# VHH binders against q9y6x5: the designs that were tried, part 45

Target 1, 379 residues: q9y6x5
Amino acid sequence: LPPKLLLVSFDGFRADYLKNYEFPHLQNFIKEGVLVEHVKNVFITKTFPNHYSIVTGLYEESHGIVANSMYDAVTKKHFSDSNDKDPFWWNEAVPIWVTNQLQENRSSAAAMWPGTDVPIHDTISSYFMNYNSSVSFEERLNNITMWLNNSNPPVTFATLYWEEPDASGHKYGPEDKENMSRVLKKIDDLIGDLVQRLKMLGLWENLNVIITSDHGMTQCSQDRLINLDSCIDHSYYTLIDLSPVAAILPKINRTEVYNKLKNCSPHMNVYLKEDIPNRFYYQHNDRIQPIILVADEGWTIVLNESSQKLGDHGYDNSLPSMHPFLAAHGPAFHKGYKHSTINIVDIYPMMCHILGLKPHPNNGTFGHTKCLLVDQWCI

## First folded at step 1 (VHH)

Design e37 (framework vhh_7zox_3)
Fold by ESMFold2-Fast, scan of step 1:
Structure e37 (fold): chain B 379 residues (1-379), chain A 121 residues (1-121)
Amino acid sequence: as target 1 above (379 residues)
Amino acid sequence: DVQLVESGGGLVQPGGSLRLSCVASGFTFSNYWMGWVRQAPGKGLEWVSDINSGGYTGYADSVKGRFAISRDNAKNTLYLQMNRLKPEDTAVYYCATDRYLGSEYTPFDYAGQGTQVTVSS
């Protein structure tokens, strides 16, 4: 019986929500498992980049999903639709489900995790659902649990993605306790449903389950806007991505565009690509544009308009508001253990260890997660 | 692809009522947040009201207690019942949807052509 792992993501689940709201089902999960209080994600702190970092163990400049909207300067291709199934965008790395299928001739299953409906290196998840936000959590869970039980070769790695609390975090902002309380209670109930379903099907005691997220959420305001049109005419550049990290492709001399932008706002840093801080690991890829603008926490970059977002993410990955958490339960994990912090890229080598897979070269450090595991020494 | 068609605007006296409708097509209406935004002459866009897939509603302070948003998922139609209208409510009203593009929440990314509401004596 090979080890099995289910990786679950609730998009935009800020770590700090665990301290400010009640999660009875998640707390019962953690009581007999492990909790990592903060996961330091990769820059930029966006959905597609961080979901791909979780399953590859790589920084964005290395795996090539550098934003939710991208332009590749070498091939002249645009990625601007989440339903774009061109493998070109995903082929700079090998995600864990591909490694799982190729090394051990095992099956993988996926309910909506970014990239799982795309053939990457000519390999697609053995069982998958085409991305469709209309599909309920219940339907995704039904498919995953069916595939975990009735597959040959066995499904040993499964993923499940859910869009909340990100959508509500954007709409209401993380400081709206009334609305966020309601949304987070619903998520906790979904976690309860997940655990109950796995117990009912006899999967719970032998399945490793990781519940995590890709990023957090920061409060935004109409009082914190940066209007690019006040600084530069849009005839001088092509906008590849806007907020809170703007990707600028100059139509004129790069230095001239940089000079028009560099003093635009005290709440925005303007970088030539080669000057992007090394700590971001966001420089060495053709999909990273010649000029990058990085807004300060809670500031929104706009084009002569208001913003309806009361919450956002994408900001500096050193900000605690951008950090998700990680909780896990199963035969590979200690019971009742709390750990302070890991890097999001550390999840990949840990998952490879649990599944008995040889990881591809990656930016994670297995030592950072070994205290979570029953078969490892904690120092 | 995504199409939103507003109707129900018109000229009304202060204190009067109007019901706006928006027919949606090109997406699974029942699963998306829907909203109304307005633009008064010479002003920017102002959020008025929204309703999520579960029926939870929000209102701008300026309209709370006077406007009621609702949806009919079987008809792919969004409504805004506007009561006790004031001259300050004069604007073009746009039906909008909050598109979740798998990886990004885009509030009011899609809007229709709008319907004119004029509150005047």
Scores: ipSAE 0.000, ipTM 0.292, lowest interface PAE 11.1, mean pLDDT 89

Design e38 (framework vhh_7zox_3)
Fold by ESMFold2-Fast, scan of step 1:
Structure e38 (fold): chain B 379 residues (1-379), chain A 121 residues (1-121)
Amino acid sequence: as target 1 above (379 residues)
Amino acid sequence: DVQLVESGGGLVQPGGSLRLSCVASGFTFSNYWMGWVRQAPGKGLEWVSDINSGGYTGYADSVKGRFAISRDNAKNTLYLQMNRLKPEDTAVYYCAKYDTGRFSYPEFDIAGQGTQVTVSS
């Protein structure tokens, strides 16, 4: 039988939640598998960019999904509606489900992973669900397991996306122990349901399962606001994205806009595009704007208004609060092994190895994940 | 350009009713979570109610059973029906668009100028 992989994402699952709350089902999964304690995501630490980096192995400047709100300076197109089905935004990379379908006459299945309901390079996931937040985890799981067992050509790569704990992280903030405890316990129960469903259907012993996330979450406050209107009049620029990374398109001289912004707040860094730190790998794409503002952790950029956000993400990817974890179980993985840190772009070449696929050129380093795998030598 | 225009506020006696409206433009309204937040004089923003793209609703404990949120996707309009109003409901009411979109859960920001609700005898 060909190797099979199920990739599961719980949006906004901060790595240190594992230390502060009890996860009996996830701990049983890890006991017989592997845990990577921190995954260093890509900048900016937002949902669309990081979900696409997981499945392409590319930094945002290379795969083209550089934010949740984007403007392409060459084509003059705007990506401001997350339900936009224009393949233009996704076509700068080849995600793993496309590679899976094209290399070996295999099928892919998707329950709502970002990009899976869009034809990319004229290829859409063989089985997919159109995004609908009202569809339960159980229904998503039922479809994925049905497709894994009842497909021809066989489904060898499947994805499953769930919106929590991101929603509750934004609404209550990650420091609200009562509300976060309830949400995280529910997620652990869903992981238990996932494992039991796979066992009941005879899939568990031969399926590789990865449970991960795209980013973490940090506490925000009404006392930590940066009012951009206090720095610069809106007549000088077009705002492409606001917070916590503001994307500024100048309507006048770039240097004049930069000078108005550069000393406005001690709680944000202001970068001309060419001065963005190399460590971000966030420079070489027409969708990255001429001036980028990066707020300090927990600070929100606003336009002469208040914000109700009690939690947010998008901040510097060096911050531990922005890091998710990765847990995995299956025939490809060691049992009871813990690893400290990998880069989120390393997941893609590891998944290609497990599936026997030739990866497209990518920014991941296979060596970073080889200690997780039974067929690799790790010293 | 995203625009939210609130209306329907005014002066009302305790126990009275008002219906607020918010007309949205510049985005695909039906695909987004929408909500209402309010700011009382001298206080911070308080979440009042939300409605997701699938029509599921949430309410703050202070307004539960008295307020009803609804949407008309054909008219790009969000509504808040406010019943049995109390002096404590006096605030500027803002329409909120959630910004994370369809593949992640929404966080909300206010984008309009608000509509004043005053509950006084």
Scores: ipSAE 0.006, ipTM 0.241, lowest interface PAE 9.6, mean pLDDT 89

Design e39 (framework vhh_7zox_3)
Fold by ESMFold2-Fast, scan of step 1:
Structure e39 (fold): chain B 379 residues (1-379), chain A 121 residues (1-121)
Amino acid sequence: as target 1 above (379 residues)
Amino acid sequence: DVQLVESGGGLVQPGGSLRLSCVASGFTFSNYWMGWVRQAPGKGLEWVSDINSGGYTGYADSVKGRFAISRDNAKNTLYLQMNRLKPEDTAVYYCARPEYTGKYLSSFDYAGQGTQVTVSS
């Protein structure tokens, strides 16, 4: 029988939540598996970009999903995070479910993971659910487990996505202990439900399960706002994305727009595209705009309005508050092993190894994750 | 020709204080995260602290409340104020420009030569 892998994402699950709240079900999962305490995600630290990096092993400039809101200057197309299904946006990379179906003639299954309801290189996940936030975790889990047991060719790669704790992180902020405690307890209960379902169906001992997330969350405040309208008139530029990374498309001379913005706030860095720090790996794609503004942690960019957002993400990927974790259990993984840090792009080549797939060229380093795996030696 | 030059290390008694400095050159210092990492004898690299371009700071649990990182962008200088030093703080301290925030070598673009801190009676 071929190895099987279930990849689960809880959107916006900040790594240090594990130290500040109790997760009895997740801790039982980790006790018999592995934990990576911090996963260094890609810039910008947003949902669509990082979910696509997990399944492609590529930086955003390479896979083409560079933000939740994008503009392509060559084709003049616009993308929004309102479930854009145009394959154009997704075709700059090959996600693992496509490789799984084409390379090994196996099936893939998906419950709401970004990109899985889109044909990519003329290939869509064998089994999938169209994105709908109102569908319960239980229904997503029921479909995934049904497909894992009742598919031909067999489902060997499955994904499951859940919107929390991100939605509550935005609403309450990560420092609201009362509300976040309630939300995170519910997440832990869902992890308990997942494990119980897999045990009842006889899948638990032979299925590799990864639980991870795309980014963290940081506290925002109405006292930490950057008003772009104080520095530049709307007639000089088109706004492609706003906060905390603003994507600016100039309607006039680029240098003129840059000069109006560069001293706008001490809490925001302003970059011409070619001056974006190399460490971001956020430069070499037509969907990255001529001017990028990067707010400091906890600062929100606005257009002459207040922000009610108490938590946000998208900030510098070197910030620990932007980092998720990774936990895993199954026949491929050691038991009781703790690792400090990996890059989010390292998850893809690890998953390819577990499934016996040849990875497409990627930015991950297999050596970073080999100590998690029973069939590898740490050197 | 990026250069990071540390200074301020030395021998100090337990409970004492030291201030480390790092002078950066060859890049626009004000635009980058900067940090301190340390290596105790026979141990791996441990991330200690970092600071972003705007002054937001992070600290390892082992030093939180005792160490303070700061920067002077006009002087291209990074500082680490170390208070209530313990024998366990004995290490070579490196100024680093991280490629990624983390505890392994691939997380650094550049690091300096290091400055020795010894906490002993």
Scores: ipSAE 0.000, ipTM 0.118, lowest interface PAE 20.4, mean pLDDT 88

Design e4 (framework vhh_7zox_3)
Fold by ESMFold2-Fast, scan of step 1:
Structure e4 (fold): chain B 379 residues (1-379), chain A 121 residues (1-121)
Amino acid sequence: as target 1 above (379 residues)
Amino acid sequence: DVQLVESGGGLVQPGGSLRLSCVASGFTFSNYWMGWVRQAPGKGLEWVSDINSGGYTGYADSVKGRFAISRDNAKNTLYLQMNRLKPEDTAVYYCAKDLGYESTYRPFDYAGQGTQVTVSS
């Protein structure tokens, strides 16, 4: 009987929420499983890039989903101009559900994980839901558990995505304790529902479950704005992405655009593509623009306007506010073990190991996660 | 092949009302946050309002209590009811599509030609 894995993402679940709010259901899950307190995500710390890094084990420059809004200099395609289901954007990597289906003739199931409704290398998840934010967590869970029990070839890898607490983090900001407490209690209740559903269906004892997230959230303010229009006129460039990482495509000489931007704000770093810090692993891809602006934590880049965002992400991945956590339970995992930190790219080779799959070349290090696993030696 | 066609703009006196409509095609309308953004003369783009596929709404502080966003998923149509209009509401109004996994407006995601709203005596 092949091992089974359910990978669950709660978008925008900042790691330190676990210390500042009560999660009785999540704590019960962790008590009999493992917790990684911080997951160092990839730069930029955005939804599409990090969700694809989790399932490919690759930095953004390698898997090609370098932002939520992109322009490809070679093909002249814009991501925002498509129905986001063009395989072109996703084909620079092989996600784990494709590997799962092709290596062992197993099935994969997906409830709205980014990329799962796109045929990647001519392969789409065996069972999937097209993205629709109106579909409840319970309906997503019902479909996933149905597919886990009623599939041939068997579903061995399943994904489940939920938009909160990211949506509320943006709207209220992570420092709004009243509203965030309400939102996070609802998330904890959903985790309780998940565990109870798996127990009632007889899946709990033999299923590996990972609960994680793509990034954190930081507090923004109308007092922390960078007005790009004060630095440079719109006629000099095309804006590919704005905040907190602006992607600038010059219409004139690149050096002239750079010189207009480089001293614009003390709260923004301006990089020519070749000068982007190596630690970001954000340089070697045609979808990374010639000039990148990186705002300091909590600062928002705007075009002569106010921002309605009270929380945001996309910032430097060294910032603890940008880090999610990882919790896991199941036959592959130790019970009651806490680990400090892993890289988000390390999740992929760990999942391949659990499923008995040969990973595609990736940026993760299996050794970083081996202490979580019962069949491995810690050293 | 995303197409957004705005209508309902015009000239109105201060204190008046207008209803904007946006007919969407080329994508699965019900899957996306939809919103309205505006550009006043000589100003940048300003987010006005958004609505998710389930009807959850957000509003800019400048329009709260005066504007109401709504959608009809069966008709692929987005609406903005604008009440108690002020001269400061004068702008080109654009219908905007979200990528579906973001809760925040992105100015480069709008595909429509816009509809002019002028509030003047």
Scores: ipSAE 0.013, ipTM 0.349, lowest interface PAE 8.3, mean pLDDT 89

Design e40 (framework vhh_7zox_3)
Fold by ESMFold2-Fast, scan of step 1:
Structure e40 (fold): chain B 379 residues (1-379), chain A 121 residues (1-121)
Amino acid sequence: as target 1 above (379 residues)
Amino acid sequence: DVQLVESGGGLVQPGGSLRLSCVASGFTFSNYWMGWVRQAPGKGLEWVSDINSGGYTGYADSVKGRFAISRDNAKNTLYLQMNRLKPEDTAVYYCAKGSYDRIYTEGMDVAGQGTQVTVSS
């Protein structure tokens, strides 16, 4: 029988939450599985970019989903996270569900993971749900488990995405222990429901399950605003993305726009595209704009307005506040093993190994995750 | 759920004026760019104007100097004052919720039902 894998994402689940709150169901999962305490995500630390990096093993400049809001200067197309199903945006990489379906007699299933409701290289997930945030976790789980048990060819790769704790992290901020405690307890209960459902359906013992996230969350404040209108007149540029990484498309000479923006605030860095730090791997793509502004942790870029956002992400990927975790359980994984850190791009080659797939060229390193796996030597 | 209800459209002669209103519910209105987009018969969506919470405005070149966008954050209401109307302004006008940054016609979520503006003698 081919190995099976379910990849679950809880959006915005900061790694540090595991140390500051009680997760009885997640801890039981980890006790009989593995935990990676920190996953170093890709820049920018946003939802769409990092979810696509998990399933492609590529930096954003390589897979083409470089932000939640994008502009392609060559084709004049715009992308937003609200309703963009144009394959153009997704076709610069091959996600794992496409690889899974093109190798051997296999199917994929998806509940709301970014990109799974889009045909990519003329291949759409065999079973999928069109993105709709109002659909409950229970309904997503019911569909995924139904497809895992009732598919021909068999579903060997399945994904499940949930919007929390990101939405509450933005609303309350990660330092609101009262509200975040309630939100995180509900997530732990959903993990309990997931495990119970898999056991009830006879899937638990033979299914590999990964629980991870795309990024963390940091505290914001009305005392930490950068008013872009104080720096530059709106007639000089088109704004492609705002905060905390602003993507600027100049309407005049690029150097003139850069000179108006540089030194405007001590709490943001201003980069010409060619000067973006190499460590970000955020330069070689037409969807990366000629000028990028990067706010310091906890600072919000605004256009002459107050921000009510108490938490945000998108910041420098070296910041621990931006890091999620990874927990896994199943026949491929050791039991009770704890690992310190992996890169988010390392998840893809690990998943390919578990499924017996040949990975497409990627930026991950299989050696970083081999200690998690029962069929591998650490060294 | 996000709800946007437009009103104020109608038939007007060239050179005339109309004031559009949009009542918003189901989200924190003050946190978002709000705007107006229009669709003339046989054409795609055209961005007309947008405004952030602080009153910073943008306008399409075709309407600049003639249209004025404004908002009332206490009433969750968006307005478009349309002056010196031309036959070319004939379109269905939609109230649009932007992101935290901007409204773009490509990739934009248009939540309103629209209000018809006809400029004709």
Scores: ipSAE 0.000, ipTM 0.203, lowest interface PAE 13.0, mean pLDDT 88

Design e41 (framework vhh_7zox_3)
Fold by ESMFold2-Fast, scan of step 1:
Structure e41 (fold): chain B 379 residues (1-379), chain A 121 residues (1-121)
Amino acid sequence: as target 1 above (379 residues)
Amino acid sequence: DVQLVESGGGLVQPGGSLRLSCVASGFTFSNYWMGWVRQAPGKGLEWVSDINSGGYTGYADSVKGRFAISRDNAKNTLYLQMNRLKPEDTAVYYCAAHEYGLRSTYPYDYAGQGTQVTVSS
């Protein structure tokens, strides 16, 4: 009886890949659904921050997952990987699966989405898989479809996360057409498998499916390196995160560290925390370090060495190269509708509407997504 | 030429300890997340632990409180101290490197040949 939603993320799927490569299965999905061409993500344009913004509707300073590597100055805790199971890191927001389970007494299911294997506000996804990158897309899909079909109380919200094309985007760079073509064709085949599986199980006609991503990818180069060791000695600071946004915790006076960094490279901006641009919404959290270095697009911050990295993300969220897309299909969505741009924080209140949930206070604007929905009027 | 050379594996009784080492060469060790991933007989790869360039660490739930990862950037060496070993810790342990961490990313940029750890009565 209640509406159902499956949220799928292909990590690092840059929006303009849709224009430069063929996606027959994804285009069939879009033809009978909706496409948002660009999703403006949150800063920093990293995996865990943006995945948590999708499911909370909050900027990083508000939900507390401010990077993939974090230090909390108040509690002196360290977060060294995106899937730390200490609820402390995740408890500054209430993700949609928690609201789904508590507000309506419905079940949630998760295959690898960041945070879903963590008890958040003493609530863990009803069905979940502990994060393991080695688990195949097919196994993730088989578990999700089983849970969607055979659960009591019913699974009404499900998530599925896949690490590509992000891993290959880093390794080859987004401008390597031969390697990226192979990777993106495989992703399109996985989308075809997803649709076929849902049709064969009788789920397709009554399930809302969103396919999206957390960020894009930009080309890097050995010719675009910023050597942090040429700016400042390691004895002056603790490095919390390196590139392309370096998070600096001073071991001496903050002003002295800032003065050593501020004119080191024309290809990075150096900010005291209170001077971080307001448009980033990246200031009001104890996990944001006293000094932040932001590299220009395509520049890599390194420690006295070369980088083998050919692609990266984390850059300014105004950059089109950092933007993912959103495609959706199902009874809640129009058919054959194309929309230009939404903010990534807008996805949460839209999903709450589809599921009949009351959203927690958030930074999204429901009006931005209403033209996608059959039960809403545009403007 | 890139090399990751693991050592320190072996046979131990349940409750015992082992210390694994990995010596890296041919790349910028200090710029990489370094870590340990394992493969038990008949199973897929499981992330065990990683450590970033700044020395901050992550652990799988199954090993948290029992294993300790560390690195020596001056010696290009990664370590894993394994305490209170259980039969389910039996696996080939691989040293691995990636610029963005090991748990959320596969394939890894570099991986070693592995070292066998067997926990048996």
Scores: ipSAE 0.000, ipTM 0.173, lowest interface PAE 18.8, mean pLDDT 89

Design e42 (framework vhh_7zox_3)
Fold by ESMFold2-Fast, scan of step 1:
Structure e42 (fold): chain B 379 residues (1-379), chain A 121 residues (1-121)
Amino acid sequence: as target 1 above (379 residues)
Amino acid sequence: DVQLVESGGGLVQPGGSLRLSCVASGFTFSNYWMGWVRQAPGKGLEWVSDINSGGYTGYADSVKGRFAISRDNAKNTLYLQMNRLKPEDTAVYYCARDKTYFGSEYRFDPAGQGTQVTVSS
């Protein structure tokens, strides 16, 4: 019987939430499984880039989803959430569901994981839902579990995506204990529902389940705004992405635009593309713009307007506030093991190992996840 | 096809009150978070308040304690009771369905013409 894996993402689940709030259902899951306390994500610490890094094992400059809003200088194409289904944007990498379907001739199922409703290298998930934020967690779970039990070839890889706690993190900020407690309790209840459903359907004992996230969340404020309109006139550049990493396409001389921005705020760093720090692995792609602005943690870049968001992400990936966690349960995983830190790109080769797939070349290191697995040595 | 029709705006003196209404059609109203956003002259969209199907409400700090959001699911109608109005509340007010996409920045995109609220002496 081939091994099966369900990969679940709760968007924007900051690792430190586990220390500061009660999660009875998640703690029961972890007690009989594994916990990685911090997952170091890729830069920029945004939803689309990190979700694609989880399933490809690649840095953003390598898989091509370099932001939630992009411009490709070679083809002159624009990417936004309204046209994310163009395969062009996703074709620079091979996500695990494609490898699963082609290499092993098995089925994949998806409930709204970013990219799963797009044909990538002419391959789309065998079973999928078109993205719709209005579809409940329960309906997503019902479809995934139906497909896991009722498919030929068998579904061996399934994904499930949920927008919380990211949406509420943006709205209330991660430091709003009253509102975040309520939101996180609901998520814990959804985890309880997930486990109960898998048990009722006879899936629990033979299914590997990973619960993770793409990034964390940091507190923002109307007192911490960087107004780009105070630095530079709109006629001098095209804005590709705004905050907290601004992507600037100059309409005039690049050096002139850089000089107008360089000293505008003590709370952002301004980089020419070739000067972006090597540790970000964010340079070698035509979709990375000639000038990038990186706001300091908790600062928001605006265009002469107030921001109503009290939480945000996208910041430097060395910041603990940007880190999610990873919990897992199933026949591949040890019971009651805690691990401190892995890189988000390490998840892909681990998942390939569990499924018996040969990974495509990637930036992850299988050795970093060995201690989580029953068939591996930690040494 | 989503349609949202706002009404109830007007000119009011500082300290006055207005009640905005929004009639929704083209979707299952009771299943969505609904909200109010506003746009002051020469400024971007500002989130004001929202409400889920269970009646849980959120408010921007600038309006908390002064505005009250409510809904009537049987009538597909969203309301905003605005009390103790300030000149800074002057804006076009838009009713919006929650359009959060893949955890992106929390947002409501206006779909209707909006209703103008002017607070001036």
Scores: ipSAE 0.014, ipTM 0.406, lowest interface PAE 7.4, mean pLDDT 89

